# Ledger of designs, part 13: VH-VL binders against Probable DNA replication complex GINS protein PSF1 (gins1)

Target 1, 191 residues: Probable DNA replication complex GINS protein PSF1 (gins1), of Dictyostelium discoideum (Social amoeba) (q54hr6)
Amino acid sequence: MFTKTAIELIKELRGTDSIPHYNDTSIKATIDEMIALYEDLIKTITEHKEQKKEPFYLQHAITFHNSINRDKRCILAYLNERLNRIKEYRWSSGQSLLPDQLKERLSQNEIQFFSEYDKILTEYNSKVGLDLTIDPQPPKELYIEVRVIKELGEVVLNSGCTVNLNLNTTHFLKRSDITNLVKNGSLEHII
Short names: E, the ipSAE of ESMFold2; O, the ipSAE of OpenDDE; V2, 0.75 times the mean of E and O plus 0.25 times the DockQ between their complexes.

## First folded at step 1 (VH-VL)

Design t7 (framework fv_tixagevimab)
Fold by ESMFold2-Fast, scan of step 1:
Structure t7 (fold): chain C 191 residues (1-191), chain A 119 residues (1-119), chain B 109 residues (1-109)
Amino acid sequence: as target 1 above (191 residues)
Amino acid sequence: QMQLVQSGPEVKKPGTSVKVSCKASGFTFTSSAVQWVRQARGQRLEWIGWIAVGSGNTNYAQKFQERVTITRDMSTSTAYMELSSLRSEDTAVYYCAADSYWEGLFDYWGQGTMVTVSS
Amino acid sequence: EIVLTQSPGTLSLSPGERATLSCRASQSISSYYLAWYQQKPGQAPRLLIYGASSRATGIPDRFSGSGSGTDFTLTISRLEPEDFAVYYCQQYGSSYPLTFGQGTKVEIK
């Protein structure tokens, strides 16, 4: 049936919050259905080559396009939802490394997408001095008191200001300038 | 078939440190994360931190940040949690767990290591 | 930090009965990031449910999870003798530190 396999792809995603195994079989079956629809249209035109009824051809073209567009929409929805879950994984994990258990469930293109998305996030976070994937909610306090746990010496903050972060010294700094240093254990938030 | 085996119970004096090991088998260790939590008698589970085995990157709860160090040895598929400056309040069962999603889920647990701090 | 509050503290039931356990978060969390664990005396916890409603591998279908926002529920449709244990909810992935509820003890009547 024209759309049955495509609809099943979406149902599969509804059953889980994780990223299930890439359903290559159902995707190929849906594409095969699209090809069969096209071949059926061509066969119908060929067998009725002596009949030049515009309404006949228009009717078949409309049916064909509606069926193809339905299958295409379902495939794109399936792929988009998987990419969204991959993005969610990157945001929540804060890690650039895909676990083997997850990687075996992804297509080659999805693995490539993760790599590219990770690069973009890493570059963006480095520019603003934030790791947004570690702390997805903005911090409630603008400034916090911190103690230097690991010797860092002279550091240039994103604001362009320079500060000397010497071991065991305390500082009152804007949280956004030092989020990564607190998260990696170089600075300790004094509560 | 993933299995985590932790080191045996420890009795420590205040002010000393303890190092608990967690040996992994039955999966690809290098692509996993290892979580550490503790549970004092009759209390809730308390998160300590985690390590991404492949990269060695760690993240610690702020409460433990100055006293805890989590490491791993790739050759022996073993993760370690070392807690220093021990106090009586640190008496608890310490658990390691594998996190296959890298989201803070505890898929597979070690059996736990009882650490008692007393003089 | 996100505080998870479980209720009731203790639930006394007989085998065959339905158990309903609640977990309330101090602020809204994504259903993707709520899990339930079972712990028996002297044992490590076991993952039952992740993403609020997805059963972990090997977990019987009598266990189900539901909820969104701040209110989440674990249901055991027909208690078996091995189900009498302490159950903990956990939020993960949404904010640090990772936090757990205080537990609900399901005990035999």
Scores: ipSAE 0.000, ipTM 0.418, lowest interface PAE 18.4, mean pLDDT 78

Design t8 (framework fv_tixagevimab)
Fold by ESMFold2-Fast, scan of step 1:
Structure t8 (fold): chain C 191 residues (1-191), chain A 123 residues (1-123), chain B 109 residues (1-109)
Amino acid sequence: as target 1 above (191 residues)
Amino acid sequence: QMQLVQSGPEVKKPGTSVKVSCKASGFTFTSSAVQWVRQARGQRLEWIGWIVVYSGNTNYAQKFQERVTITRDMSTSTAYMELSSLRSEDTAVYYCAAELSYYDSLGYAFDIWGQGTMVTVSS
Amino acid sequence: EIVLTQSPGTLSLSPGERATLSCRASQSVSSDYLAWYQQKPGQAPRLLIYGASSRATGIPDRFSGSGSGTDFTLTISRLEPEDFAVYYCQQYGSWPPYTFGQGTKVEIK
């Protein structure tokens, strides 16, 4: 298995759903292995040029080809998966800024890719007037205690809930359901 | 944008040398390989040689082995091809082409090409 | 050392017709390392197909590559006016020299 370093890259990604630190050490080691294999092949050809069509020469070429192809597949899979996770982060976060903690885990090319991808999404959203990457989350509802100052009787709130607002009773209700009643003086906010 | 930009046209006398440059931008030069190819008017593409940028190791076609030298400068992201002892039959357009480094799982095909440099050998 | 022989030397066709170009190797070539290039007059070659069958970025789907071993084919399913050019095959998966075929000219009629 001449591709231990390349296989390590893939295993690293399989072990996490996040974006791990860019593994420049293993990538460089894999590229160095590919260079070494190529240089070894050239040396073999130079020393055995008379044997170009003989089994030894052919076997060496096949071994080189298989090793290079495996290394390339692993590096490409690693890089593509990282780019996909960067895209997923941009879509899920809705943010144009990379946090410093995430930035330290990315290569310079990946930081540049994020900037270009963000620019495309931002320009598209601006043109359409819609931000598709914003996660629509309802605002946190506040519940407040109120006292009934003016008899209102049975009232249907905006939420569809029915409540009986009798004079001098206290209730714990969503602020959004009773904003108008507080403003017009029918309910008093208890602080 | 991935790009290779070559030096301008050259007119040389027989017996002299020519050095053509090829400047890379928009991709990782250090992990690429650069090939040099020429084409005389009305003729086929002819492979001259290759340099692996990271290691600096070169390979030359036998026809050119004694006259060609391919080098690179990683600080300027530039590859060079120098051809010596010029003859009239060396009149051709010379191209550099980059194989995006070992990231391509299906091989190193010439994806990025320079615009070509016309070298004319005459008195 | 590997010699690539392209056929035919010239292919005369009309727009809308199918073009089939052949590239034969003197010995077996890994399909992972066979490419096809298009060259128009006064321009650098442009990569069409790599790995015998994979289209390069931006190349129309009317271009397709096939083959393995010693026999490779480039097919243009329906010629457009801009497709009339010279086409070269190249092997780059063997040791140097990396060799080109002599080219096939696709011309009008």
Scores: ipSAE 0.000, ipTM 0.418, lowest interface PAE 17.9, mean pLDDT 79

Design t9 (framework fv_tixagevimab)
Fold by ESMFold2-Fast, scan of step 1:
Structure t9 (fold): chain C 191 residues (1-191), chain A 122 residues (1-122), chain B 109 residues (1-109)
Amino acid sequence: as target 1 above (191 residues)
Amino acid sequence: QMQLVQSGPEVKKPGTSVKVSCKASGFTFTESAVQWVRQARGQRLEWIGWIVVGSGNTNYAQKFQERVTITRDMSTSTAYMELSSLRSEDTAVYYCARDYFDSSGLWYFDLWGQGTMVTVSS
Amino acid sequence: EIVLTQSPGTLSLSPGERATLSCRASQSVSSSYLAWYQQKPGQAPRLLIYGASTRATGIPDRFSGSGSGTDFTLTISRLEPEDFAVYYCQQYDYSPPITFGQGTKVEIK
């Protein structure tokens, strides 16, 4: 079992093909939980120093070891997947400039990563005398920000990916996947 | 890369003390526990005690409790086992081992020192 | 304390033969906390099996462990020349103390 906050991070990765808002709150909560578990383990070890492998001590050690490793792996997977989607955007868009809508969803470190990745691609393309990212036409309003006005729950997109459209949540999704949901009033386009 | 390297052989007279060292390298020493085990010629492995490196907490086998002290120095990544009031019966090879706790919640001695021969003779 | 009794004391076998080593505990031991070690003359013990049946990193697949409760077995399906050694079982379910069996010597016939 993961912690509740780690599960929320995993759900975000599965719920969209786009780049969701950086979930600073859940990441901080997960780290705080790991610190609290560590402090609890230290207290348990200190109080039961003569019974290292007693069931009580083993239960705490197992719980901590499993929980911290799962939470750590979850955070790393979440961050790495976001970086992969940023790379995919750069390749598909051919653009060196982040749209404001996308920029608002990235952490400062992710914005910096985009700039560094763009620089590497630009330098490489200059050396070989062509731009490997220009073949696809740059996206023109391919993604839009929407707010869920009516609870829709889990919706399967044309890509086969499932997104959780819960009441009052905001999402950055492909326009073509959600045109009908905007038209019927289930989603509100945020301009 | 990961190693436990023990001090060299000792020859001691009855009634004296011996202190064996066990130096860790290639892994995070502070996250481990160090186990001490001995083996007399042709005999089984006999557990002496352990130290949890981070806390310094120790536990000793009843047989050795009055004569053994296990310590560690985190600055040098070294664990020590000192045995006092030596008898001829204490002649044995003394081993240190890492007590590893894996992600599946299991404990085992995954890394061993090369052993230190302690001979007690008059 | 849990007493571990190994049998037989000595196995005299030829390369290519199957070796079956027994470890019996004086009271029930969780499979999670039963391990097997190999020791060659002049060398430190080497972890073979932990959790009664999980092979340690780098250990050939001819080594396997099984058992639960009070009866545990180490099997070497086809002995290689380098397998002639002393084998020890260990429990760490009830600790302190951690205890070891007296060993089974697998010797060449």
Scores: ipSAE 0.000, ipTM 0.440, lowest interface PAE 17.4, mean pLDDT 80

## First folded at step 4 (VH-VL; framework fv_namilumab)

Design c1 (from n10 with heavy chain Y102R; at its last look DockQ between E and O 0.02; V2 from the best seeds 0.00; counts 0 for: pae E 22.8 > 2, placed apart)
Fold by OpenDDE, look of step 4:
Structure c1 (fold): chain C 191 residues (1-191), chain A 123 residues (1-123), chain B 107 residues (1-107)
Amino acid sequence: as target 1 above (191 residues)
Amino acid sequence: QVQLVQSGAEVKKPGASVKVSCKAFGYTFTGYYLHWVRQAPGQGLEWVGWIYPNSGGTNYAQKFQGRVTMTRDTSISTAYMELSRLRSDDTAVYYCARLGDRYESSGFYFDYWGQGTMVTVSS
Amino acid sequence: DIQMTQSPSSVSASVGDRVTIACRASQSISNYLNWYQQRPGKAPQLLIYAASSLQSGVPSRFSGSGSGTDFTLTINSLQPEDFATYYCQQYYSTPYTFGGGTKLEIK
């Protein structure tokens, strides 16, 4: 059956909340199928044009054409979803550098994409004087008031300061010190 | 429930080879990297390498290159680590571990471990 | 290779105590650090990922902090089941490397 590989490719990606290893084999196989289908399409419409009134002529041409388009849509969907996940990773991680494990599962084009995306984001952050990856809400101040929603006790922050983060207590802390604590749901912004 | 089950303890002589198996349950075997980590008695943890079950791709620590071979059988959700030319300092508990991650998080972590396989190399 | 150095190698404490374990990387690894707990005769278990994110199911008395080269695992109000060996692990670059471990013993 046509487009089987492409469909499996999409299923593979949809079946995980990760960024799986780039499936170059299935991509290549799908492209090869598209090429073969295109050749068959051309052959049908050129070499069998004398039988263009026969039902099989139009059916075959339509089948090949639709199969090619389906493969194309699957590949584009796969690539687009992967890029979206890569972008999401950049925002969620707040990091400009990829770990080797993630690099190893990305295509070269995706690695380049990440680099370019990172540059754009970094430049924008610099321009506005903010780090947008710290908080999904627009930051207004360097220090923010937060409420402890998970009991952490005494914690040493990145700045070296020690703070007692007891459940339901409120603190006024530097954003840079509590970025990860907010992201992991330990602290909540008080707006 | 995610579970990794390893083969039993092995006793080998120097120069021999050992093959440890790791069978995965409760998740899509081909969808996660599987790592191997070893621990000598009373010592710390040492990363050996990883295999990606879907493609069979591998990455070994330089220390083990040429001696270690990681393979998988996707039909039975089982990974294998073979270590050849064994020596006394290869005596260790060998663990398989699944690498977990989410694209909405920045972490790559070993979230599930096998029970470990003790490999003893002695003359 | 990135070297991970833990300190102290061993620490004695009592139930209810606060314990702090340090981990230092030979170069910057951003926040790409995990913490594991290993009980005697058992496989390691994930505690903290991405330097400060608590793994699901892990008690809130565990916390991680740090970035760059210096990291800290803190256990507040030590419980009997917390006496074990703890390891930091970087996943910034291959080969993945672990700290030498910190054995937490009962005083």
Scores: ipSAE 0.783, ipTM 0.906, lowest interface PAE 0.6, mean pLDDT 92
Fold by ESMFold2, look of step 4:
Structure c1 (fold): chain C 191 residues (1-191), chain A 123 residues (1-123), chain B 107 residues (1-107)
Amino acid sequence: as target 1 above (191 residues)
Amino acid sequence: QVQLVQSGAEVKKPGASVKVSCKAFGYTFTGYYLHWVRQAPGQGLEWVGWIYPNSGGTNYAQKFQGRVTMTRDTSISTAYMELSRLRSDDTAVYYCARLGDRYESSGFYFDYWGQGTMVTVSS
Amino acid sequence: DIQMTQSPSSVSASVGDRVTIACRASQSISNYLNWYQQRPGKAPQLLIYAASSLQSGVPSRFSGSGSGTDFTLTINSLQPEDFATYYCQQYYSTPYTFGGGTKLEIK
């Protein structure tokens, strides 16, 4: 419940290999949730500081700490995947300038990242005496659709997000996060 | 010297209520949670709930909700556990136990226990 | 509710033996586990907290290990005074549940 909005950020990427519009609204909502959880934790600590009674504090702190970290990991995974797709565009296109259609999907920080990345790649190409984008393409991270074959419950992905993998449910997840589960037979790739 | 002294054994009929007392000595009564734990004959230990004497706040295990009431009188450093609508399977020794200070003792555990109060429910 | 399962329910051993008692939680409880000793006619007393930390005044022949779902209490060089019942207890979430107990009988 507290991390549902954050998980939806990751799911937004599942339906396309392109770069969808930057979801500023959901990111801000997730950050607001993290701030609210932090404020609740501070209030709890302040109200119980005199007694130092770990049982109540530990239960409260564990719950909020896990929720905050889950939100943080999901946001970072979302941003990192978008940055990887921006880098892939620079590699694949060979272009030093973002087209208007792509630029409209990016945040200002992402536009600046492209500019800085382009400078680094251009400088490296000059030192090697070869345009590294002539015929190479960096690998893409692949999302695949999977069906849960064995009940797994809550699973923490390599990206740091937690998902519920209930029997016979279908999910669209990053292959690198679930490779062991597919190999183990707990998940089945849907083609 | 921390000590918890409980009231004496009780024999009750089914449907009655029992109120067990736990008097605290040797520490600041309002500064520590008190838990109640029972042990039926031939059984292990079962957690009933806790009271925080400072605020009077309580937390009860779900199976006792609606039948148990924990209270305290801070003027005499005494906690009480009342169990109503008694059944034969409520026959047990009832312990009060102080929750230790994690920062002083580096853990969550019951550091001092009362001697136990036998409550027998029979017709 | 988190179920705590102890094994064995009883054990007979000789003075000097090494005894192990197992405790399994129905879900992960990290290291939020205590071990209590209850001598006949007495209230329980703490031996081990946080799965492996020895309480002050407890003999060093007692030790605890484990995390997650599987925990072990070990008594090295069993002594006559160790005749008692031993309980594990989780404090991860309410209701704070205890294992069914292990009765240690000295031959």
Scores: ipSAE 0.000, ipTM 0.406, lowest interface PAE 22.8, mean pLDDT 78
ESMFold2 (binder alone), look of step 4: mean pLDDT 91; pTM 0.907

Design c2 (from n10 with heavy chain Y102S F108W; at its last look DockQ between E and O 0.01; V2 from the best seeds 0.00; counts 0 for: pae E 16.7 > 2, placed apart)
Fold by ESMFold2, look of step 4:
Structure c2 (fold): chain C 191 residues (1-191), chain A 123 residues (1-123), chain B 107 residues (1-107)
Amino acid sequence: as target 1 above (191 residues)
Amino acid sequence: QVQLVQSGAEVKKPGASVKVSCKAFGYTFTGYYLHWVRQAPGQGLEWVGWIYPNSGGTNYAQKFQGRVTMTRDTSISTAYMELSRLRSDDTAVYYCARLGDSYESSGWYFDYWGQGTMVTVSS
Amino acid sequence: DIQMTQSPSSVSASVGDRVTIACRASQSISNYLNWYQQRPGKAPQLLIYAASSLQSGVPSRFSGSGSGTDFTLTINSLQPEDFATYYCQQYYSTPYTFGGGTKLEIK
């Protein structure tokens, strides 16, 4: 079945709001499929040169082209969504550095992208920071996934909700409610 | 969910023209051939032709050449079949049908059909 | 044009019977032949493609065979829902012609 691996790349992203490991294996498999489809398309065109207008031949060639295009679209969607989540991490964390556990999930090109994006934001913040009263604020409604590193027990959030933050448990919480806990090391941001 | 929705029934006089629409949902409209097949009351299926929505290219059965025109509007994912100089023997249900993808491992066949549009030609 | 001849044009059978429908092409079409089922008032539905391959979701009591010019659809152990009209269709070259149909009726 064509494009199955490419579609699974998209499904992987839909299963989480964090940044999963860069799926190099599935990307390579999808590229291999595209190459195989392209080679078969070229062979078909060459062998049926005098039958180019026959609907069977044309539909066969178009099906190969559509499969290649779907593979391309899936890979681009996968990469673009990962880049969007990397940008959101930079905004939400306020940090110029990638923690090692996030860095191991990224491709080399994605690590470079973060560095360039961070440079742009740092230059922007410096210009805004010339007026010392300006405070860059990320969106307050951003939710992040966190793991409890220090036993906190029952905690009352700014929203008035109560949560049990037991050691080594995982939670999906509004960042504005827990930013201090992440900063002081009580919670670990899972991406 | 792939779906083809056709325009409603039409009653026409001999010599007139009819234009049947087929709106596509749930797939990339420009990526698949659309075929038109008709069926006279109590009769079998007859292939009319196809259109490739990406290019607008068409191929018509010889019987209909010169009387049928297939077009599409890619902005609304809709294909059209116009049959001119109608005769009483053009009375039929007209179906649009999508030519399936081989990547589904199902071969080359009409995998989704519209509900059909009855065209009645009466004097 | 490739003419597709179906026989018989009508079959009367009972639930549980085995039915065989023949389709002949006027020239070789390799295995580029489909079988469709059409219930009254409905659009056709694919049963068999490439002469012998069952479409997903089609009961195993349906089978197709043949290549070249002679093709056969077989329905083993008829069920009440199988009473319909069956069409073969060649996909070898335009125009994509259909057989005249075989109406399967309850006896």
Scores: ipSAE 0.000, ipTM 0.427, lowest interface PAE 16.7, mean pLDDT 80
Fold by OpenDDE, look of step 4:
Structure c2 (fold): chain C 191 residues (1-191), chain A 123 residues (1-123), chain B 107 residues (1-107)
Amino acid sequence: as target 1 above (191 residues)
Amino acid sequence: QVQLVQSGAEVKKPGASVKVSCKAFGYTFTGYYLHWVRQAPGQGLEWVGWIYPNSGGTNYAQKFQGRVTMTRDTSISTAYMELSRLRSDDTAVYYCARLGDSYESSGWYFDYWGQGTMVTVSS
Amino acid sequence: DIQMTQSPSSVSASVGDRVTIACRASQSISNYLNWYQQRPGKAPQLLIYAASSLQSGVPSRFSGSGSGTDFTLTINSLQPEDFATYYCQQYYSTPYTFGGGTKLEIK
């Protein structure tokens, strides 16, 4: 069965919500299969022209062509989904720098993509005078009301202030102190 | 249930090699990075390196480059760490640890650990 | 390499006490920091990831805070099972490095 490697590649990616290690081996194998299929396709249509009315001629050509296209779609889907997850990471993390752990999972092209994407976002933030990665809503105030959705207990904030963040309690806190807690889902902004 | 089971204690002489195994249970072995961390008696934790079981790719701490080799057998969900040219300061408990993640929190962490393998290097 | 410095190296406390452990990175690591607990003769166990996220199953009396270079692990109302050694660990840059550890002992 053709395109088995490509299908497994997609399954691997679907098996996780994070960014798995870039599967260069399967990508290469899929490309090699595509090349081989293309060669077979060309051979079929060029060397057997006199038999073009035979059922096997059309069947083989169609099979090879469709298999190549399937491989292509799988690879493009894989790459596109990975890029989407990389973009999502940039927005969700709010970080301009990739940790090595994530870098190690990415291809060189993906690392470059992240850098360029980061520059675009940074430039945009600068132009509008806002950091859009902090809050999905435009910031209106320095202090925001938040609800604790994960029990944290007594926490020392970056400002040095101590606050007791018990589950389902509401607090009015400085946005800069709770950015990470909001991002990691510990706190929910109450609008 | 996720579990990492390591091989038993080893006693080696200086200059020898040791190979520690780590068998994974309860999860897809190829889907997670597996790290090795060691701890000398009464000391802290030291990162040795990682292996990605699906591809066999590795990354070693510079301190161990040239002496450490990490491998895996996916058919039995087992990872191996081999350390060569052993010296006395290699005496430590060696742990394998799975790297889990929380994408929404940008977190990567060692969520499951083996029980540790004591490696003693003595004359 | 990023050096992780924990303070204090040891602390004595009583059941019910509040304890704070500090971890400092030699350079900014954003929030890429984990906290582990290690009991004698056992492997480390994850407590906090991403500086402030509580691992599932970990009691709420544990909390983490900080970003950049300075981080804090706080244990509210110490329980008998909390007497152990605690380590911070950065995963921003390889080699991944751990703090020297903080041994929490019974007073």
Scores: ipSAE 0.577, ipTM 0.811, lowest interface PAE 0.8, mean pLDDT 91
ESMFold2 (binder alone), look of step 4: mean pLDDT 91; pTM 0.909

